# Designs tried in a protein design chat: VHH binders against Imidazoleglycerol-phosphate dehydratase (hisB). Part 5

Target 1, 187 residues: Imidazoleglycerol-phosphate dehydratase (hisB), of Pyrobaculum calidifontis (a3msg0)
Amino acid sequence: MSYRRETRETLVVVELVPGAVAQVETPIPFLTHMVETFLFYAGLGGRVYAEEKRRLDDGHHVIEDVAIALGRALDQLIGDRSAVARYGWAAVPMDDAFALAAVDLGGRPYWVVKAKLPNVAIGGYPLPMFPHWVRSLASEARATIHIYARGRDPHHKVEAAHKALGLALRAAVSPASGVQSTKGVLK

## First folded at step 2 (VHH)

Design d05 (framework vhh_7d4b_2)
Fold by ESMFold2-Fast, scan of step 2:
Structure d05 (fold): chain B 187 residues (1-187), chain A 125 residues (1-125)
Amino acid sequence: as target 1 above (187 residues)
Amino acid sequence: QVQLVESGGGVVQPGRSLRLSCAASGSIFSIYAMGWYRQAPGKQRELVASITSSGGSTNYADSVKGRFTISRDNSKNTMYLQMNSLKPEDTAVYYCAASPEDLWEYLTSGTYDYWGQGTQVTVSS
């Protein structure tokens, strides 16, 4: 599915294709890497593009707008929520770091992010923006998302969190399991 | 932001072929849905062909189906229109157009955000 979001500050375009390779382009290197990671582990590819029309901040608008556009594209891709598994979770280690993510695609937007992140930027991404990125994604995807991450290396913590979120979403969007009942056959 | 430049127009005889190119710059070409429009003197601009950002889907006007082929090469930031079996009624200025919104409705509705300057195609004896 494709979605476009344009504001005075940014333009974001998302096209999600299950099973494809993701092409991600944003002006923030770590955001690009994290979105690529999330999509790869979610089993989603296609295109994610973001550009800044003018630089009014340290990437706050583009980080937020990417999450919003991605969340809306996910909502469109999911479609009929009765047709998916709905719940998914994953636990991912990454050296010193560990992340747990759980997702409920029941249509209720909520988020919990428990990760101690320093007030620093990695590859142009202010780490305090990560909980806000999850909030925007959860809100627009109409999902409840819980993320818990611990570790010493903040890069590993955030990356493990994106891997766990991807795997959890992959499970949650899986087709709803069911038994087809065969009752009577002439024989 | 994307800038578009068409090339390949010219004068050809009926029944011949011509290949138009549209080179994109200033932004990531691979995220844009692309289309070719044409406008003949005294007529409205019409959508001739369109292609999704990935190249996975195409659409054609009934007047050109089976004769024209749209394609793109995202590694070269270029879109093409291969025009075969040209007819005098194909005479028009051909415009390259782009939109970042890659919904199927967009490909069929003919609403694009960015346009090239146009290239003239004349099919005459």
Scores: ipSAE 0.000, ipTM 0.102, lowest interface PAE 21.4, mean pLDDT 83

Design d06 (framework vhh_7d4b_2)
Fold by ESMFold2-Fast, scan of step 2:
Structure d06 (fold): chain B 187 residues (1-187), chain A 126 residues (1-126)
Amino acid sequence: as target 1 above (187 residues)
Amino acid sequence: QVQLVESGGGVVQPGRSLRLSCAASGFTFSSYEMGWYRQAPGKQRELVASISYSGGSTNYADSVKGRFTISRDNSKNTMYLQMNSLKPEDTAVYYCARSSEELYDWLTHGEAFDIWGQGTQVTVSS
């Protein structure tokens, strides 16, 4: 599904297509990389486009607005929540780093991110914004998301978290058992 | 030494306005999400407003939406709460709080504030 969000500060357009290649363009290189990583591991592609209308801060508006638009597109893509597995989780190592993500697509928005992140920016992305990105995504996707990450390298930590979240979402959106199996005999 | 100092509280009549200030020192203010909590007599402490580290995102409790505005000035290490159309139900001690470096402890159900000021009293009565 396609979702467009425009404010005084940003324009974001998201179109999610299962199994397609993702084309992600944002003014923040690390955000672009993390969204590409998340979508790849989630088994989703399509288009994510974001632009800044003016420079008001260090990417705060675009980071949050991308998460909001992506969450809305996910909500639309999921559709009938009774037709999906609903729960998913994944544990992902990345060298020194390890991340655990768990997702519940039950329609209840909540988030928990436990990851010690230094106050630095990687590729234009202030790392303290990562928990806010997850919060916005969870709120708009109407999902409960838990992420726990540890490691010495903050780049690996955040990247492992996006991989784990992608894999957890991929499991959660898989068809419910009743959709892919025959439970009765009809004459 | 981390320090948060609230100011601007007082006694006002219903319908009036107050502006609270929180002066922060001893840490990199611009790196933390900040919030305003309040605690009314006989009630548990509640979050009334929060603001992201850059000021680009804000959140409000339903009871104060449209009446309160949170803002920050990172160059002055100061956060504000503009309170308009005050009601007797807004009577409480208001606390400035700094977000935790360990974002979201599972024991706090997602509440991520670890440093608090001493509070400033706001009383709305005729």
Scores: ipSAE 0.000, ipTM 0.153, lowest interface PAE 11.1, mean pLDDT 84

Design d07 (framework vhh_7d4b_2)
Fold by ESMFold2-Fast, scan of step 2:
Structure d07 (fold): chain B 187 residues (1-187), chain A 128 residues (1-128)
Amino acid sequence: as target 1 above (187 residues)
Amino acid sequence: QVQLVESGGGVVQPGRSLRLSCAASGFTFSSYAMGWYRQAPGKQRELVASISSSGSTINYADSVKGRFTISRDNSKNTMYLQMNSLKPEDTAVYYCARGEYEVTYYSGDTYTSYFDYWGQGTQVTVSS
């Protein structure tokens, strides 16, 4: 499955392949690293490519557009929502940092991020954009996403959050168990 | 490099209006709650108006309700304070302020009553 998003500001192409290696290229180094991290822990690979046609801000458009394209590619990949486990969660430590993520692929877009993020940019990524990245991903994937992250090092907090989200999504997209032939009686 | 630059202050007569502007740079303006503080001679600095990151949640101090209107334009990284029916009691240095970024984020809007950065201020004097 491949999704292409082109606007006046950006071009983003996403192709998601379960079990493949991810090839991620964006103009923002930390965004590239975080998307690679998320996909690796989600058990997804393929290609994520983004470019800026114009720099009109501090990367806001490309960060948002990558999340939108990724979310839509995920929605396409999931397909029949009755065929997946739907719920997933993970708790991930990273040195001083700890992140908890929970995902519901029930088709309801909603998001909650609880984290203290300083007003700094890491590798061209303003950390305050992370909650907005989650929002766009949740909205387009039609998923409810909850993330809690704590720690001293903001790099570790955001990275642990992406690992936790990846693992939670991996669990949530797992095939639904069992074959339902009829409505059974409880024993 | 956070910068907040206020403009639009001046000397006006009672009953007149002024519009203050705050130009923000050095951070992702659209992700932060913003506010206007003022400090009158011999008084403590007080918050007069605050606005969420999306602009949908707004609060005013009781002393300015119905007279002042806060707004923002995220495309221009600018916040405004429209001050109507000015009174001598409104005489103060007005400061643009950026909200602290220690919040729980829900459904696309950031709001806070805690601020961590202020501009240099612009003087507003209401007198005959």
Scores: ipSAE 0.011, ipTM 0.208, lowest interface PAE 9.1, mean pLDDT 86

Design d08 (framework vhh_7d4b_2)
Fold by ESMFold2-Fast, scan of step 2:
Structure d08 (fold): chain B 187 residues (1-187), chain A 125 residues (1-125)
Amino acid sequence: as target 1 above (187 residues)
Amino acid sequence: QVQLVESGGGVVQPGRSLRLSCAASGFTFSDYAMGWYRQAPGKQRELVASISWSGGSTNYADSVKGRFTISRDNSKNTMYLQMNSLKPEDTAVYYCAKTEYQIEFYGSGYTFDYWGQGTQVTVSS
């Protein structure tokens, strides 16, 4: 599944292939690393390419536009939402850090991110942009995404969050496993 | 020991301009996102503008977009709000705010932990 987004600020091209190796190129090193991490743990590969035509916002446009293009490509990849598991979650430790992600691919865009993030940039990525990246991804993928992350090292926190989100998405897009028995509460 | 001191408020006629300033001390100013909130009597506090640590990214409430400009001077530890084409509905107490590493997002917006005492802006004819 592929998606091309071109604005006055950026050009982003995404092609997602389940089970393939991801080739990610963006002008922001930490964004490249985080997108690679997310896709790897999601079981997705293919190509993600982004370039900046203009820079007026410390990379905020390209970070947002990558999330939008990824979300659109995911929406196309998911297709028939009745054919997937829909729900997924994962808890991921990374040294001092811990992240919990939960995803509902039910077609309703919503996002919640709770994380203690310093207002600093890592590898050209302003960390306060991470919640906005999640917002754009959730909106375009038509998914509800909840992320909680804690820890001392902000690099570990954000990386653990991307791993958890990837694993949660991987579970949510897996083929529907059938209906479980409803006995137990009122029988 | 975080201190935020607002100034520049006053009484003006509709269509006029005011420039608010926020002098910050007690922390490394260039490491924090900053914002301007306002609160009118009987209304909830609303975020009108925010600015990233470097000044490269800004966001505005729809009610002020195109009229207000937020900026910062990291060498002076100061944030500004240039308010043009003021309207009676802009009447409020304006607060300078900074984050303290805790960011909670529900839909949109930052969580700001430290606030100044506020400066009154009154737009009347």
Scores: ipSAE 0.005, ipTM 0.187, lowest interface PAE 10.1, mean pLDDT 83

Design d09 (framework vhh_7d4b_2)
Fold by ESMFold2-Fast, scan of step 2:
Structure d09 (fold): chain B 187 residues (1-187), chain A 125 residues (1-125)
Amino acid sequence: as target 1 above (187 residues)
Amino acid sequence: QVQLVESGGGVVQPGRSLRLSCAASGFTFSSYDMGWYRQAPGKQRELVASISGSGGSTNYADSVKGRFTISRDNSKNTMYLQMNSLKPEDTAVYYCARETYEYEVSGTTYYMDVWGQGTQVTVSS
């Protein structure tokens, strides 16, 4: 359940512990808040640490690399994909905003993000980076992720999307229903 | 509404100092990376220094490293460039600029979308 990614540009360390409190530290305040939100609603805690070694696109690499490391840690945490529910979804309102997320942990990386986001930054996070963050997470977690969000307030839209994704993932990683032992009489 | 106004330029002798200011209005200043650019007559415009929205990260052109210091005061919506040990080669019009982003499915493009009108710095006797 842990993953370490070090490049010339960033260092990211992720350790995921189900049911624990998350300790998140990144150089981008809104990214820190969104990762904390995602993990809380996913029922996951532990540690997420990120630092930027080289000044490049002022956050582009660290946003993407955090998603990559989270995705790798999730892939490791999921383990045997036949043992989990696989599918999850959630619809989350946040005042004027509404987000829908659906997840398939079938081992196929794919992503769809339908959210109209302005070309502005919130707490150091350029909102156009959100679809890239989802792409990297989906690719490394080997999951299909669909996110649809609408609303007037872009902060609410992105936050509702992270809550919905967390809840959808929480459902998808829950234990599979039915007979999990060798076929026969259950005890 | 969105506006950047430079001040502090002038004529100075080599070895002296100048401090440039860039006053921003019409947007949430702390949410944007900012930069100082300069353009000398007959030369291309070049980046001098940049600073992140929080002020936690800075970057400098090799030609000014160790002599110039970029800073910002987000409570005053103002960015500064402290220029020490000025050389004749520093003579140029200095511009402040705001960085923005364009999202496309193929990637994210970063560029400067708002520019001040410029302030002249002349280093000579």
Scores: ipSAE 0.000, ipTM 0.129, lowest interface PAE 15.2, mean pLDDT 84

Design d10 (framework vhh_7d4b_2)
Fold by ESMFold2-Fast, scan of step 2:
Structure d10 (fold): chain B 187 residues (1-187), chain A 125 residues (1-125)
Amino acid sequence: as target 1 above (187 residues)
Amino acid sequence: QVQLVESGGGVVQPGRSLRLSCAASGFTFSNYAMGWYRQAPGKQRELVASIDSSGGSTNYADSVKGRFTISRDNSKNTMYLQMNSLKPEDTAVYYCATVEYEYTDSSGYYSFDYWGQGTQVTVSS
């Protein structure tokens, strides 16, 4: 499944292949690393490519646009939501850090991120952009995503969160034979 | 990388006004709640005023309510503190600060960190 997003500021191309190795290229090193981490733990590979046509900010547009394109590609990959497990969660430790993620692929976009994030950039990625990245991903993937992360090292905290989100998504997209919603409405 | 530069301080007589500015660079200013802290000699740093990322919500210390007004211009990456009816007890070094966030859906919890040199405000006759 593939998705292409082009604006005046960015170009993002996403092609997701279950079980493949991910090739991720973005102009922001930590974003590249976090997307690679997320996809690896989600059991997804293929290609994620992003470029900036012009730099109008500290990477805000490209970070958000990558999340949007990735979310759209996930929505396309998931397809029939009655055919997946729908719910997934994972808890991931990373040294001093701990992250919990839970995902509902029921077609309702919502997000919760509870993590103290310092106002610093790691590898060109302003850490306060992480909740916005999750918001955009959840919105476009039509998923409810909850992330709770704790720790002293902000790099470990955000990385643990991406690992947990990947594992939670992997569980949520697993095949299912029945409807998981008591309301009987999915998609 | 992240830089906050305060300006507009000075020496004024009681009852006068000053307007402080904080110029931000190195981050997406419009994504951050911002605040003004002050510290007088021998005192703890005090949060004077804060403003959310959109400028729609503001909070003030009881000591300055009705006298100080915080505002921001996201198009200029600048935050302001309008200080009216200044009193001798307002004498302090004023710092602008960015915040850590803790999000619980569309809202957040946060703490303030100090950034920059500060600007001295002295209220005396």
Scores: ipSAE 0.013, ipTM 0.201, lowest interface PAE 8.2, mean pLDDT 83

Design d11 (framework vhh_7d4b_2)
Fold by ESMFold2-Fast, scan of step 2:
Structure d11 (fold): chain B 187 residues (1-187), chain A 125 residues (1-125)
Amino acid sequence: as target 1 above (187 residues)
Amino acid sequence: QVQLVESGGGVVQPGRSLRLSCAASGFTFSSYWMGWYRQAPGKQRELVASISYSGGSTNYADSVKGRFTISRDNSKNTMYLQMNSLKPEDTAVYYCARDFLEGYYESSGYPFDYWGQGTQVTVSS
């Protein structure tokens, strides 16, 4: 499943292949690391490529556009939402940090991120952009995503959150038999 | 480097109008929600108005609804606050800020530490 997004500010190409190794290249080192982490734990590989045509925004455009492209590629990969488990969650510890993620692939976009993050950048990634990344992903994947994270080390906190989200998504896209909705209708 | 510079403040009589401007540089202005905050002596900063990146969505504090209008010009990297029917209670230092206001987000770093120096608005009575 593949998706290409080009704007005046960025170019992003996403090709998702279940069970493959992920090759991720972005101009923001921590974004590259977090996307690699998310995909690995989600059981997804393939290619994620992003480049900036101009940078005037602390990486806001590329962070957002990577999430948008990834979300669109996930929407294409999921396909028939009645054929997947729909719900997934995971709790992930990482030393001092702990993250809980829950996902509903019911076609309804919504997001919640509860994490105390300092106003600093790690590897070129302003940490306050992480909730925005989750929002864009949730919106384009047509998913409800909840993430709760605590800990002292902000690197561990954000990384644990990406691991938890990956594992939750992996569970949610797994094949399932029977009724996944009391209404029998998914968006 | 991110910079926000306010202008247009001053001293006015009750019932008069002022127009504040915020010139932004060092980031892609069109990609951010922007807001006007104010702080009166001895009080915490409060959000007065906010505007989406396209200008298609605006929010106002109840105290200023119907009197203030927020707008932006992305081609000039500038945000405005038109203040009509000013009251003594509007006396404060007005700050423009780059905001991240969507969803539920708890952070010691929120809002962003990208505020202008502020512009004083005094409504004499």
Scores: ipSAE 0.013, ipTM 0.176, lowest interface PAE 8.3, mean pLDDT 83

Design d12 (framework vhh_7d4b_2)
Fold by ESMFold2-Fast, scan of step 2:
Structure d12 (fold): chain B 187 residues (1-187), chain A 125 residues (1-125)
Amino acid sequence: as target 1 above (187 residues)
Amino acid sequence: QVQLVESGGGVVQPGRSLRLSCAASGFTFDDYGMGWYRQAPGKQRELVASITWSGGSTNYADSVKGRFTISRDNSKNTMYLQMNSLKPEDTAVYYCAKGLYDFWSGYSPEYFQHWGQGTQVTVSS
């Protein structure tokens, strides 16, 4: 699915293709790698392109706008929510770090991110922006997302969180099990 | 019981076109991603194209990108592969495959199962 978002600050183009290799290009190296990681573990590829028309901050606009565009593309790709499993979760260790993600594709946008992150930037990505990235993704994908992460290394913590979120989404979009009936169908 | 029946194969000269069809039964067709595999004698099996349950997204192997187009008609429980600009390297048995466990089973060969007998495509001069 293709989605384009343009504002005064940024331009973001997303095309998601299940099973393909992801080609991600953003002006923020750690954002690029985290989006690549999320997509890989979600079983998604295609293209994610973002550019800054003018740098007015430390990447806040582009980080948020990438999440918004990804969320909208996911919403379009998922389509009929009654056709998917709806719920997914995953737990991912990464050395000292551990992340748990749970997703509900029931159409209710909500998010919870419990991860103690230092006020530092990794590869141009201010870590306090991670909860905001999840918020924007959840809102636009019309999903409830819970992420809990612990550990000492903030790089491992955020990376484990993206892997867990990807795996949880992959499970949530799997085909629905069951007999065709009036029960269990979301309208 | 899952049943997949391929058709549309044949013998053609290089540069010509063929359209393959896969008729599916025994499962809710529009709940599953679908794909086309191929296997030539003595070669590894290759997933050449995949399509999501809705038809909203497709993926292709680099070897066929720009030449092949996968599509589906959920009202007819049928999937298609339009093959243009055929090359001798495209000679293989083509198999229709049903996705296994999730909506994202797209390109990954290990997430597909094929129940059909296949249809032979031969490209020679």
Scores: ipSAE 0.000, ipTM 0.127, lowest interface PAE 15.6, mean pLDDT 83

Design d13 (framework vhh_7d4b_2)
Fold by ESMFold2-Fast, scan of step 2:
Structure d13 (fold): chain B 187 residues (1-187), chain A 126 residues (1-126)
Amino acid sequence: as target 1 above (187 residues)
Amino acid sequence: QVQLVESGGGVVQPGRSLRLSCAASGFTFSSYAMGWYRQAPGKQRELVASISDSGGSTNYADSVKGRFTISRDNSKNTMYLQMNSLKPEDTAVYYCAREDYYDSSGYYWEDAFDIWGQGTQVTVSS
């Protein structure tokens, strides 16, 4: 549930608490907003704190390290993969934008992001970094994540994607109805 | 605006080598997977090779495996295709492409990338 990542470039601390209010602090305003959005729709709160020790790029290190720390904290929160629903998806509209997210918490890291993003920064966040953020999150959470997003407004597009991912994760981590998997049984 | 400029094509004899370059501008090159497409007259366009944003993963069409090597230099915003043991069947216009979506599969399909360059002609003839 609690994870600390410290490198030469950044320090990130994540503590996830189901049902709590999220307190998110990062040096990148749009990253802060997107992480808050993701956690809110995922039904998760607690603390996400990030700081930059040095900035040799356009925020690449802190964006990636926040995703890594979140993914590690999620992996610990999920715990026993056989005890959760495993699959979740959500479709979210946001004005002109539409996002679809699907997740599989089966322990396989894989990611697909289909979202045509302009090479601009919103609130200090270079939008081409969004697929990288998803990649790091999926890798460390040991999850398969698919995101498809369309729209004219890139802010709405990325925000809808974070809402969809949050809702999908919320469904995927819900308790399993059955007590055990029956993989390999013929029908 | 997004620009991709291919160079390095030419006319060579079978068995020789060429190195293609793709110079990128107008976007954060290090944040995108890149690929090379080719199209011969009267044939469908095909994805020849692709490379992840960091350069850590590469993928090749079966027709070029073992002969072509894709690489990139993010400090120079440039992608390369080293083409060895060229065959007449490699004759085509070669296009630089930027990802339209990202995935971890290492596999490719044509709609994963969008083409922005005008292409460079490679002719392999005796």
Scores: ipSAE 0.005, ipTM 0.227, lowest interface PAE 10.1, mean pLDDT 84

Design d14 (framework vhh_7d4b_2)
Fold by ESMFold2-Fast, scan of step 2:
Structure d14 (fold): chain B 187 residues (1-187), chain A 125 residues (1-125)
Amino acid sequence: as target 1 above (187 residues)
Amino acid sequence: QVQLVESGGGVVQPGRSLRLSCAASGFTFSDYYMGWYRQAPGKQRELVASISSSGDTINYADSVKGRFTISRDNSKNTMYLQMNSLKPEDTAVYYCARDSEWELYGDYVGYFDYWGQGTQVTVSS
């Protein structure tokens, strides 16, 4: 499934292919690494390309736009929500860090992120942008996403969170034979 | 030293408009979700609107959806709230808030870690 997003600040192209290897190119090294990690653990590959037309904001536009485009591509990939398991969760340790993620692909966006991140940047990625990245992804994927992460090393904390989110999504998109909503219709 | 300063409040009749401004200093404004909260006397503060660091993700309380518009100018470290079709129920002190950098909640349960002093909005006839 393919999605293209272009704004005054960025261009993002996403093509998601289940079981493929992901090729991720963004101008922010840590964003590239985190998106690669998320997709790998989600069992998704294909292409994620992002470019900045002009750097006006230390990468905030491209971080959000990548999340928006990924969310839209995921929404398209999922398609019929009655055909997927819908719910998924995972707990991931990474040395001192621990992350728990839970996902509901029920068609309603909602997000909770508790991670206590310092106001620092890693590889060009301001860590306070991580909750915003999750928010945009959840909104566009029409998913409820809960993430709780703890740890001393903020790199490990954010990376564990992306692994947990990937694994939770992988479980949630797995095939199912019937409707998962008590309402009878997911949409 | 984080500082948020609201302005633009006042007394208006129902159906009129006001534009609130929030001037931010002492932090990298473009790194944070920002929001507007309001509080009537004796009530808890409620989230009115929030805006992502880039301005691309915006949320409104159902009570103001379609009437209020939140925006920001990161080059000026300023956030705005355009309030149209004001109602007596909108009477409150309006607070500019910097969102928590590590705890975000969907809908209207955001956690904000720094607040301005507030600006009074009174809608009366």
Scores: ipSAE 0.010, ipTM 0.143, lowest interface PAE 9.6, mean pLDDT 84

Design d15 (framework vhh_7d4b_2)
Fold by ESMFold2-Fast, scan of step 2:
Parts: C-alpha cells; structure tokens; sequence
Structure d15 (fold): chain B 187 residues (1-187), chain A 125 residues (1-125)
C-alpha cells in the first residue's frame, strides 16, 4: 500500500511491499539507516522517500512526518485485523545493548518507550526524537507498542530497538491461525 | 569544556518583567535540551522551565505557567527566560542547565548534568 504526506515543511511517500527490498531516502542519515533496519526485520520493503521543503529545525518535522506516513501505510497494509496474529514480541541483543519490543495490532493506539537516551544527535538524528517517532508510528498504525532498551552505547540501544520492533511487527502481521470457534461443549 | 553563563538578573518591583539569557559554549548547543532551575534560600532547587533541542516543545512548573516563557536561538547558542508578572515568591538564584538524558514513557522527561554559576533575581518593593 502507498501513502503520500505533503505539508509546507516536508514531502513523504511510503509504499510498502511484503518481502521486497526497501529503498529508503531521507535527509537524515541515521533516520535512513533506522528505517531500513526496521523494515528489513519486519520483512517489508518498497519505498520510503522524504525531503525537506524548508529547513525550519534540526529535522523534527521530517522525523515525525516519516513516522506518521509509515504508520499510515502500515495501517493500510494490515487491513483486516481479524486476519493477522495481532500480537508479536522480540528481544534483540546488540553487544552491550538489549531491546525488548511488544506490539498489539488490536486497533488501540498507545506507546511506551523506556530507554535512557542522551541529548545528542547521531547522523543528524537527535536521539530524544526516537520516543516521539514511536508515538507517531503507534498512533497512525493504530497499534500499542512497548519498547524497553538498555545499554551503554546509545547507537546500539536505538538500533537494537528498531530491530526488535521490526521482528515484533513481523510476528504480529503473520496470518491468523486456522483454529475456529467450537459450538457447544463436547465431552 | 562545557560553559553556561547566565545574565539579566537584578532587583525589580512586583509585577515587573526581567529577561534572563544563558550563553552556552563547549558543546553542540543545538543537539541538547536545556532548562532553567531556581533555588531560593532554605528551599530545594526546582526545575522552572525546559525546552527541547529544536525549541519545538516546552514545559513549565505550575508555579510559573502563564507568566514565564522559555525560548532558544540555536544560531547564537543562547537560551532565554522571559519572566512576566514577577512575584516576591520568584526571588531566587536562577541557573541555566544542560540536559544529559531524555527518558520517555508517555510524555517524556529529561535529566540535567551541567548548571551555570547562577544569576540572582530579587523581587521586592
């Protein structure tokens, strides 16, 4: 499914294709890498394109708008929520870092991010924006997302979190099991 | 080395205004959240206002909400606190602070690791 978001500040285009290779282009190197990582581990590819029409800040608008557009495209891709497993989780180690992500695609938008992040930027991405990125994604995908990350290296923490979120989403969107409701009690 | 230098303090009458400035050096100012703390004699140091790295979000203590405005100019490595409708209870030493970590749950929070030397604000008749 595809989604286009255009504002006075940004243009974002997202087209998600299960099993395809992702082509990600944004003006923020670490955002590009994190979105590529998330999609790869989610088993999704296609296109994510973002550009800044006006540089008004440190990338706040484009980081948030990418999350919004990606979340909306995910909502469209998921479609019938009764047809998917709904729940998924993953635990991912990355050297000193460890991240746990859990996802519920039940249609309720909620987010929890527990990660001690320094007020620094990596590859043009201010790390304090990561929880806001998760919030926007969860809100637009209509999903409950919990992320817990620990470690010394903030790059490893955020990257492990994106891998865990990708794997959790991949499990949550898998086809629902073929079990059917029983009628009555058979002994 | 990190340096934070406050200015703009002084003595004013109740109801008047003051504008504090914090000049930052020794780090990439635009990458850090910043805040203003104050400490009155016999009281604990309290966070008065904070501002995100871009200036896109701000937070205020209930005691100053509606009266104080925090802002920043990343091109000048400077943060400001506009203090309107000053009260005797606002008398304190005001400290510029740099954020160390951001911890998010639902609303987000920030921790501070460096403070300036402080500037005295006295509100008296």
Amino acid sequence: as target 1 above (187 residues)
Amino acid sequence: QVQLVESGGGVVQPGRSLRLSCAASGFTFSSYAMGWYRQAPGKQRELVASISYSGGSTNYADSVKGRFTISRDNSKNTMYLQMNSLKPEDTAVYYCARGRYTVYEDSGSTYFDYWGQGTQVTVSS
Scores: ipSAE 0.000, ipTM 0.146, lowest interface PAE 15.8, mean pLDDT 83

